# Miniprotein binders against q56419, part 289

Target 1, 326 residues: q56419
Amino acid sequence: MEGRTLEEVQEEVFKRHGVLVPKKELEDLAKALEEAGLLLTEKVEARLKEEEEKLKRERPMRLAGLSYPEGEREARAFLEAFRASYPGEGEEARVLLMPHLEPSRVPEVYGAALAALEKTPPPERIYLVGVAHRPLKEKAAALPVPFQTPFGPALPDLPALQALDALLPFELFNTPLAFREEHSLELPLFFLKGRFPEARVLPLLVARRSPELGEALKVVLRDFPGLLVLAVDLSHVGPRFGDTPLTRTLAEEARRRDLGFLERLAEGEPEAALAFLGANPTRIDGVEVVASLLPLLRERKGKVLAHRLDLEAPTLSAVGAGTLVL
Key: E = the ipSAE of ESMFold2; O = the ipSAE of OpenDDE; V2 = 0.75 times the mean of E and O plus 0.25 times the DockQ between their complexes.

## First folded at step 19 (miniprotein)

Design oe14 (at its last look DockQ between E and O 0.99; V2 from the best seeds 0.87)
Fold by ESMFold2, look of step 19:
Structure oe14 (fold): chain B 326 residues (1-326), chain A 113 residues (1-113)
Amino acid sequence: as target 1 above (326 residues)
Amino acid sequence: SREELEKEIRELEEKAEELQRRAEELAKDPNTQEEAIRTLVESQALAAEALLKIAELTKDVDEAIEAYYRLAKLLARISELARRLGDEELFERAWREAIKAYDRARELLEKTK
């Protein structure tokens, strides 16, 4: 960044402004700027450490007033409006795939998830598996703290989380800051906590496919039964994601990939679902989670309740979202 | 005697630490990466043996539960290292042993409440 001598800077100032600044004053200024930058860096680092320590105690709402209402009464009305956006009936879910896309963009897809939850006996706990949008130190992570919601805190299932950690070749509790702004947990959790206010939660993130996670969860679910939720989005197409502008052809391909993926999952064939995507040309968001959880998805049949490829007109792009019960 | 068992545990832990340091040295050289992993597997196996002896020696149920959970985790790590080596037999055996250690922790937890 600084390839200039102080004499070169001094000459440039003289040429531009007609003032000769003594070399010592330039040296003093450089020291002052360095000290100011050091203090700024130190303050940012101290703030991040403070945030990390807070996340070891609780995870506060970040999207209240933005994606959902802050007050409990308004939040319940919000849930009912989303349920009404899906005119169909749900089915009981042992596994639920639902989106984490902004709810107002795909109201009937979240409504379908609520319809499924209506048919689902209240679980003792929910295994909520989202997609890490920040780097994790490992392939997957959990945060064993209460997550605040308008319906009260979603309490962690600490015994189940400790059991899961004991069966993993890596430390499960590894990246608290990755949870700070992670909407793939917060948005689905709002709906899940609103419907199942007494359920404990295992808040899990996947960054990279981890077959070890699926094998460990299969053992843990034997002893700690609960609802497994894959909180994932589907295709991401268009210029925001590195494609040409969205065309009818690209949109039709994205829908075909989304539905083909979901339909194969619904047939109990998760390996076939992954193989159908090949190199994942439409960037389906759920592949790393599905690839991690194969042992929990095999031979489990179900139904696709809803799907939407939602257009982002300003970016000429689209994102797919779906609801699947198994 | 208890003193003899504690000595055996210390000897296992010391050997495991020695092998871990050796594995770390081997990991610095790209040409000895496989040997590093094999040495680490041996280190973890000795640590796992020490943990099993601790779990069976202690009269404190909470300490036994923790030891079995830690044992399960070490065995899960051995299983992953075996996968990296392409050693399918060890991969599957270590995973089965991890589940057994986990099951013993679960059995003790059920017994206490």
Scores: ipSAE 0.826, ipTM 0.929, lowest interface PAE 0.6, mean pLDDT 91
Fold by OpenDDE base, look of step 19:
Structure oe14 (fold): chain B 326 residues (1-326), chain A 113 residues (1-113)
Amino acid sequence: as target 1 above (326 residues)
Amino acid sequence: SREELEKEIRELEEKAEELQRRAEELAKDPNTQEEAIRTLVESQALAAEALLKIAELTKDVDEAIEAYYRLAKLLARISELARRLGDEELFERAWREAIKAYDRARELLEKTK
């Protein structure tokens, strides 16, 4: 019935089945479908409202038992195995760029992040900035509730969140439903909470570049010092993302862009990193986050610890992941 | 008098609300977008003045802290609106004042610990 008149449907049924269905019966069916659609919409709305009300209290684990173990003991063994997958030593981080890709795809990249965290004094709080894969009402958002992890809840830093909200031209606490299934926070948070169990967290999402966020955070970090974590992936290439299947040439271009981006960040030149990408033809995920945090990334020198372009064989697509310390 | 100040605050809030409504109406027409933003800046400025008066006149420290945080937010909004208008002077001034309001809130919070 989508886009067809009742008369066209009647004619089609007549042509196919030799039965003239009375127009009234088709109208009744259309009405019943509309009513059923309305009922489904009401049910969906009621469910979304229920989920939103739950998110006022806590953000439950969504990927426990899938991407990481649910049990604490198994979760600790998971962390140790990931750390072991990176043969190098880390460096102290004031800013950590790490992936949010499925951990099993890039274990050594997460291992590098853990190595950096081993050299990092326990922060009082972690500013965890992820990528919004769902629309936000504003350019950025926060969820000021505990995030569940196998290591216990990651508690929000409410005073720091309030301070940040006060310096933003938009409401920071918006679009709570965007956090419900957002893996860009959940996956990094597993590793962060496992390493720093006592740290409070500011879970932030960026949908669009917000220079205001970086300026506000710069002020807030003065009064509320902590570790800044950029939970971002790098290039997204191949058929899943609108390209041809991965070729050597496409992979080399993705790696070149990923490494060129990370290296310029490591040099303390975030504007140069963004400029290097231009139109971002390989779709580096972290661009909007980096663009929002420029004031915090400028003149900070660091080191690229790991990079991988991981092939998803079933789709002949690849995603870049990296670990950078500043 | 306290009553006179409360009246002045109410008058500022009412005027701010009126200008907000006007800005919303202006925003419906693509040809009046700049005027809508300017009107919104004026609205927010009046509301900011009201909050500053509350923060300075209240004897309740918690109310003062809240008022200063809200003031900082309004000033941050003015700053962003000014940027959209290409008014760099107002952008910078409003942002500096936002930080001042924030700092006042923080100072009061530290004294209450």
Scores: ipSAE 0.832, ipTM 0.931, lowest interface PAE 0.4, mean pLDDT 91
ESMFold2 (binder alone), look of step 19: mean pLDDT 87; pTM 0.839

Design oe15 (at its last look DockQ between E and O 0.72; V2 from the best seeds 0.81)
Fold by ESMFold2, look of step 19:
Structure oe15 (fold): chain B 326 residues (1-326), chain A 113 residues (1-113)
Amino acid sequence: as target 1 above (326 residues)
Amino acid sequence: SREELEKEIRELEEKAEELQRRAEELAKDPNTQEEAIRTLVESQALAAEALLKIAELTKDVDEAIEAYYRLAKLLARISELARRLGDEELFERAWREAIKAYDRARELMEKTK
């Protein structure tokens, strides 16, 4: 009914039903529908404000019982099973790239991350950088609250977060609601908290590339050393993502793009890694995070431990995931 | 004297607010975008000068730390604005000054552990 005049509606009703509805009755109906829509909008806004206030105190588990077990004992067994799915050894990580894809889809990729964490001295803090799947008010954001896990709360490193905010040209604590359902932090955090139960966390999201974030983190990491984690997925190809159905050629291109990207990162050449992707035709979602963190990735050599382009047979689509240590 | 410094701080803050309002008006016109950014840089520089004076005036360590963190943030904003103007010298200088202000806050925090 939007974009139509009441006279047009009146004529449509008469044309279809043979009854002329007075213009006043149509006006009353339109006002009632508008008021009902406004009341629904007000209810949604009130609920969102309530959720925002709750998120200023803590971020609860959203995926317990779905992607990982809720109980602590079961959660520890879960970690051991994932580690066992990767038979290789890890390497010490100062920077770890790991996925945020559903863990059961890429078990050996998460297992490789656990193998790297086994070789990594327990850090005092973890800089966990995910991908914002909801809009942020700024290029990047943080949420300085405990994130609940089956292993207990992952406590925020408030001094490091405040130091980071002080070096950014925008307010870092800007969009609490974007964290409400953000799996790119929750899924990696399960593995990280399980392996490093005493580490504090800086939970960070990137929506759009922010060179300022990388420059600020370079200074903050000098004073607050810790593990930097890029929680990103790789190629997204197929109809779910706007392509034709997955073919061998498209899958080969996605794999080539994923591995070429990771290899250039492993060579300490993040600008070359981004340039290799060009227009990013396979939609690697780690691009904005890597572009933000260039100062932390330059000249840092490492190794790709695992990669998988995981097929979604029902959707004829695929998503890439990898594990890289630097 | 303390009264003279407090007056100077208020005058800086008032000028910074005036320039910020002027920059916002200039930003509405696509033909004055560069002037808007330059005016905003002037505004932030005055606000940064006021914060530096506050940080040096106060005897409360917590207030000094907060002022230096806020100063670092304003200098980071100036650096970003300079980048948008293509002013490489100001971009790098403002960023180095942001780090200096940050370092002063960190030194004070470590001293009072």
Scores: ipSAE 0.833, ipTM 0.931, lowest interface PAE 0.6, mean pLDDT 91
Fold by OpenDDE base, look of step 19:
Structure oe15 (fold): chain B 326 residues (1-326), chain A 113 residues (1-113)
Amino acid sequence: as target 1 above (326 residues)
Amino acid sequence: SREELEKEIRELEEKAEELQRRAEELAKDPNTQEEAIRTLVESQALAAEALLKIAELTKDVDEAIEAYYRLAKLLARISELARRLGDEELFERAWREAIKAYDRARELMEKTK
């Protein structure tokens, strides 16, 4: 019925089946479908409202038992195994760039992040900046509620969140439903909470570059010091992302862009890192986050600890992941 | 008098609301977008003045902290609107004043610990 008149539908049924369905019967069917659609919409709206009301209190785990263990004991063993997958030593981080990709795909990259965290004094708070894979009402958002983890709830730093909101030209506390299933926060938070159980968290999402966020955070970090974590992936190439199947040439280009981006960040040149990507033809995920946090990344030197371009064989696609300390 | 100041605050808020409505109407026409933004800046400036008066007049420390944080936010909004207009001077000035308002809130918070 989409885009067709009742008369056209009647004619089609007559042509196909030799039955003239009375117009009234088609009208009744259309009305019933419309009513059913309305009922479905109302149910969906009611469910979304219920979920939004729950998110006023806490953000439950969504990937427990899937991406990581739900039980604390098993979760600790999981952390140890991931740490063991990285043979190197870490460095102290003031800023940590780490992936949010499915952990099993890039264990050594998460292992490198854990190695860095081992060398990092326990922060009072963690500014966890993820990528919004769903639309936000504003350029960035925060959810000021506990995030559930196998290690207990990650508690929000409400004073620091309030301070940040005060310096933003938009409402920071927007689009709570965007956090419900956002893995870019949940997966990194597992590792962070496991390492720093007492740290408060500022869970932030960036949808679009917000220079205002970086400037505001620069002021807030003066009064509310903490670890800054960029939870971002790198290149996304192959058929899932609109490219041809992964080839040696495409993989080499993805790696070149990933490493060139990370190396320039490690040199304290975030603007050069962004400029190096140009139109971002390999679709580095973290571009909008980095562009938002320029004031915090400038002149900070660090080290690339790990990088991987991981093949998703069923789709012949690949995603880049990296760990960088500053 | 306190009553006179409260009246002045109300008058500022009412004017700010009027200008906000005007800005919203101007924003409906693509040809008046700049005027809409300028009107919005004026609206927010009046609201900021009202908040500053509240923050300075109130004897309640919590109310003062809230007022200064809200003031900082309005000034941050003015700063962003100024940037959109290409007014770099207003952009920088509004941002500096936003930080000052924020600092006032923080100073009061630290004194109450």
Scores: ipSAE 0.843, ipTM 0.935, lowest interface PAE 0.4, mean pLDDT 91
ESMFold2 (binder alone), look of step 19: mean pLDDT 86; pTM 0.835
ESMFold2, look of step 20: ipSAE 0.832; ipTM 0.931
ESMFold2 (binder alone), look of step 20: mean pLDDT 86; pTM 0.833
OpenDDE base, look of step 20: ipSAE 0.842; ipTM 0.934

Design oe16 (at its last look DockQ between E and O 0.95; V2 from the best seeds 0.86)
Fold by ESMFold2, look of step 19:
Structure oe16 (fold): chain B 326 residues (1-326), chain A 105 residues (1-105)
Amino acid sequence: as target 1 above (326 residues)
Amino acid sequence: GSEDLEEEAKELEEELEQAIEEAEELAEQVEEHEEAGRVDEAIEAYYRLAKELARISELARRLAEEAEELGDEELAEKAEELFRRAWEEAIKAYDRARELMEKTK
């Protein structure tokens, strides 16, 4: 009906079926379809409201049986297999950058994160900072509830979360639905909880750069020391992301941007890392998180442990992932 | 145009005035709770005060940016000072809450 008159539709129906459908019947059909659409919208909104209320109590696993095993024994074996895919040694991390890309796509990158965790004294808490893939009401958000994992619930650090909220100019806890399917927290958390079963978690999402978040975290970390984890992916290139099909040149550019970004972070130069990307032509996922956390990244030197630009042959596209310790 | 920026800056100034009044009320509540020995209430009020001061700081930062685009150097300087001072006061309120928590352990 968009772009066509009812008379034009009637003519097409007549040509196909030999019967003219009265204009009134077509109008009745259009009204019925509109009513069905409104009813479906109401049902969806009611369901989302119910899920929002459930998320105020706990965050269930969404990817068990899909990205990692549901059972604890199988999950433990899964962790060991990922560690084995990275034969190198880790280093102690005060800050860890790790991916949130599907683990099977970049096993050695997650393995490098596990190697770093082996060298890291068990923290009292983990500041887990992911990338919001659904809209937030504010620049950043948290969900102060247990996150279920195969290793048991990852408990929130409620005192640290309340302290953080007290230093932010916006409502930190007002977007529970954004956490419903957020893999940028769930996938890294599986690895973190498996290695640090007693650590509490501050599950944080960034949608847009928030310098105030970094300044607030600087104060909170003084009083509530812990491990800072940036759960971010790197370049996104190819048709899935608005480019031409992946070429050798585009892949080389993406790798160069990924490594240049990581290397500048490893030198303790996060502003230089952001400046190196300019307009971010390869769509590195981590820029908003890094831009938010500048006060926590400056002058922290470290090492890039792993990187992969993973090819998606069916989409002629690629996504980069890396592991950095500071 | 500049008329849109002027209107946005005026809205920010009005919001700042409201936030400052709210912070002053919270500061009075903190004093009342401390004098009455209501430690838990004082801690909560200090956290609320810190949050309002952080909000004042963010509004002032935005106002400073708008004033710079408008070429109003006096407003930009005043807003920048408020941004910095409000953040310092937010940390002080937060630190006081932490001190009260540590004394009652």
Scores: ipSAE 0.833, ipTM 0.938, lowest interface PAE 0.7, mean pLDDT 91
Fold by OpenDDE base, look of step 19:
Structure oe16 (fold): chain B 326 residues (1-326), chain A 105 residues (1-105)
Amino acid sequence: as target 1 above (326 residues)
Amino acid sequence: GSEDLEEEAKELEEELEQAIEEAEELAEQVEEHEEAGRVDEAIEAYYRLAKELARISELARRLAEEAEELGDEELAEKAEELFRRAWEEAIKAYDRARELMEKTK
């Protein structure tokens, strides 16, 4: 009803159905719809509050049985298959950039991440920085609870999370509901927990560039050393993202931007990587994460292990994914 | 416009004044807890102080940016100095908390 008067509705009903509904009955119906809407809103709010209260205790799997197997045995076989999809060898990672795209779309890219993790000594903790696909109250957030995986819960590093919060100008523990369905953490965490079952985790989301996050993490990493993981996708091109259907030219541009971004990161020049993207016309997903973590990426040299631009045929769109070790 | 930036700068100054006052209160609380030998409370107070100093640092950074846009070079310089100093003090407060934590292990 937001744009129509009760009189216009009455006239429309009369024109369509030949029935003149009394204004009072329309008012009563409007009120009943409003009351029903309010009741629905209250029920939704109550459910959201219940979900938020659950998220104070744990983050359950949402993609188990969909994106990866729920059972541990099947999950281990899944890891082995993904590792086998990458024919190369990895390198030791201090920083790992890996995708959060649906694993089945880019198996060799996840395989490259696993190859890097094979060469990486087991960390005490993993700083897992994902992309917030939902709004956060602050530029970044953390959820200080166990994340469920087929390999058991990924336990939070509460002391390190507390230390990080102490050095941030905002409340780190904000927007718990943003973590509920956030795949940018869940999917990478499957692979990370499978490889490093004893590592504690700091699950972080970035919504907007937060240079203060990088500076705070730089201090915290001194006292709480660990593996830094950037769980980011690369270019998003095609109709789903506002472009024309994927063409050779558009795909070449997406690849150029993805690789140019990753290569500059591999050279230890994260500012140059960001500058290379400019207005980010191919919508590289990881820009805000990289921009937040500049102090941790500077002067670190590494290697691009894998890249893929994966076509989503039904939408003629494509998403870039990469694996970088620093 | 310039009026909006002046209003934002004034709001940031007011928030900075409040944050400085809160940091001073937290510093006093830290001293009281340390003098009393309340180590756990001192650690908590140091972490709170570090956070407030980090907030001061960020507010000062924002004020410096707005002052630069306004062409107030004196305010920009003062705000930039406060930005750096507050962050250094935040790290010190954090480091003190960590030192106390390690001594209690």
Scores: ipSAE 0.839, ipTM 0.935, lowest interface PAE 0.4, mean pLDDT 91
ESMFold2 (binder alone), look of step 19: mean pLDDT 85; pTM 0.831

Design oe17 (at its last look DockQ between E and O 0.86; V2 from the best seeds 0.84)
Fold by ESMFold2, look of step 19:
Structure oe17 (fold): chain B 326 residues (1-326), chain A 84 residues (1-84)
Amino acid sequence: as target 1 above (326 residues)
Amino acid sequence: GSEDLEEELEQAIEEAEELAEQVEEHQEAGRIDEAIEAYYRLAKELARISEAARRLGDEELFERAWREAIKAYDRARELLEETK
């Protein structure tokens, strides 16, 4: 009954089926449907409240058995297989850009990240900055709890998180539910925790560009040195993302924009990287994170280790992923 | 709108002034853990002042408040290092 009166519904039923349903019966039905909808809403709200309370204690694995193995031994073998998918050498990273796309789709890109981590002294902590796929109450958020992995819990760096929160004009710990299913943290964390099992983590999400986050992190990293990880994907092209079916021309454009973005970042020119994308017509996922972290990216030169624009044949679409060390 | 930002700025200034008094009281009383927490809270209110000033177009206050936020943060860090 989409904005129509009960009399209009009654008349339409009569015209179509030759039965006049009394208005009272239609009123009873409408009330019952409204009450059932309200009851379902309250059930969902109660479950979300329960999940939120659980997330204030820990963040459980959601992708074990789906994107990576649940068992530690199998997880280590999985990690080594990914490293083997990239035959090159890494470079030491002070900043690492790596994907959060399903690992089996871009094995050599994750392998390149592992190669970089091999050359990187074990950090005391990792600043893991992902992309919020659910709304945040603020521009950015953190969840100061252990994140479960097959390699044991990734423990939060509570002193560094407290210090970061102290330099932000908003409450950093603001949206626990946004972390519930956030793969942009869970997938990179598997690789990071596997290689640095003793590193603590600052699990951070960006929803909208936050220059204040970058300025605060610049100060916090001075006192709490560690590895900065931008866990971001690149171009998203094709019908799944609002384009026509993937063509050779669209794929070439996406690849050109991915590489041009990464190469400008590798030159220590993050503003130029953002300007190169303009209106971001291939929907590079990492722009809000890069725009937030400009103070940490300026004048840091490095190298693009890997890139892949991976085809989603069923959707005639593609997603880009890359590995960059700075 | 702009009236909301001005109210946020005024509230943050009042809170920062109260926290500055609390820091002095805690340090004079030898309550170092409380002083550290008060310095962190002061840094946060100064960061709020800085952001509100930026949104209101007051570039001078934006920059000054941010520098003061860092100073309050640095004091908290110094106290934490002294108590290790």
Scores: ipSAE 0.849, ipTM 0.951, lowest interface PAE 0.6, mean pLDDT 91
Fold by OpenDDE base, look of step 19:
Structure oe17 (fold): chain B 326 residues (1-326), chain A 84 residues (1-84)
Amino acid sequence: as target 1 above (326 residues)
Amino acid sequence: GSEDLEEELEQAIEEAEELAEQVEEHQEAGRIDEAIEAYYRLAKELARISEAARRLGDEELFERAWREAIKAYDRARELLEETK
C-alpha cells in the first residue's frame, strides 16, 4: 500500500487476522516485496493464509533445536537432566501450575514439574492452558490439531474440545495463527508429552479473563476427566518490562508477589491470590489464566514445589517461575 | 452498546428456538448424529444467551440460560452414550 507505515500494516493485519506480526518480520517482508514489486499487504495476507491452512492439519515445532532437542533420544536425555536438577520428590497432581519460560533459565522449576508428573497416574487427557502472548479474537482459544513434539504428535481430544466449545458463549476455535509461535504451549507440552506419551491434549490459550471458560471446563471435566495444567510465568521485572534495572528491593518485591500468589493458590484460595496482587505491579502473567479457572482452583489444597526469579543479565531484567501442585 | 447486546440476545434466542425445533425433527426422524450436533449447538446458543443476559444485568436470565445450556449439553452426551 503506497504511503502506509509498517505500524499501519501491522494494525490492519491484526484487525483482519487477529495476529500481531512482529515489526522485524514485516520489515523483512517489506524488503522482499520491494524486490518483488508486490504490495506488502497482499503478500502478508497470502503468507498468513498459507500458515493458517497448514495449522488446519498440525502445529509444527518452532523451538526444536533451540529450547529443546529435536531428536527423541536427545529429548529423553534432556528430560532426565531437567528431572535431575530438582533434588526433591513430587506429589500427585490434579492441577499443575508450571512455567513456560525458556527451560534453560529455570531447570529446577521444570524438574519439579517432572517430579510431580512422576507421582501422577497417566491421564487420558491434559487440559493445557497457556498464556496468549499474541492477541486473540476471543478471550480464549483452542487449536484442535496435533502438536508436533520430539516424542511424536500430541493428539487433540476432539470430543472434549467439542464439548467445551458447546458450553462457551464464543467460538472456541478462533485465531489459529496465535498458536503458530506460542511458546506457552510448546515448551510445557514437551515435558508433558515426554512423560505421558498416550495422553490426548486440549491446547488452550487465554488472552483475557474468561470466567465462562472455568465454568464450562468444570462441566466438561465431569465427563472428560484429565490433568489440568496452567502453563504460566510469574513476575516480569526490569528494563524489558518498563522498570529500572533489577535491584535487591525489586527482586524481593517480585519474589514476595510470586510466593504470595502461589501460597494462596496452594491454600485453595485463588480469589485471595488475585486480590493479593492488586494492580499486579510486578506483572505476573498468569493472572488472566487463574482468573479464568477460579471454579477449578477453589478449595483445592496443594504445595509449592519450586520457585525461581531468574535474572536475564543482558537486560538486567528478571522473570519469576514456579511449580505448584493441587 | 446496550442496543447491540439486546440485538445479540434476541438473535441468540431465535437461533436457540430454531435449534430446539431441529433437535425434535432429528430425533423423530431417527437422525441421532444430527440431533447430537443440534443439542451441542443449542447449548452454545443458550450459553450466548446467558452471557448476554449477564452483560445486560439480567441475573435471572443469566442463571436460567446457563442451566438450560448444561441440560442441552447433557442431552447430547446421553445420546452419544446410547450410540456406543
Scores: ipSAE 0.819, ipTM 0.940, lowest interface PAE 0.4, mean pLDDT 91
ESMFold2 (binder alone), look of step 19: mean pLDDT 85; pTM 0.839

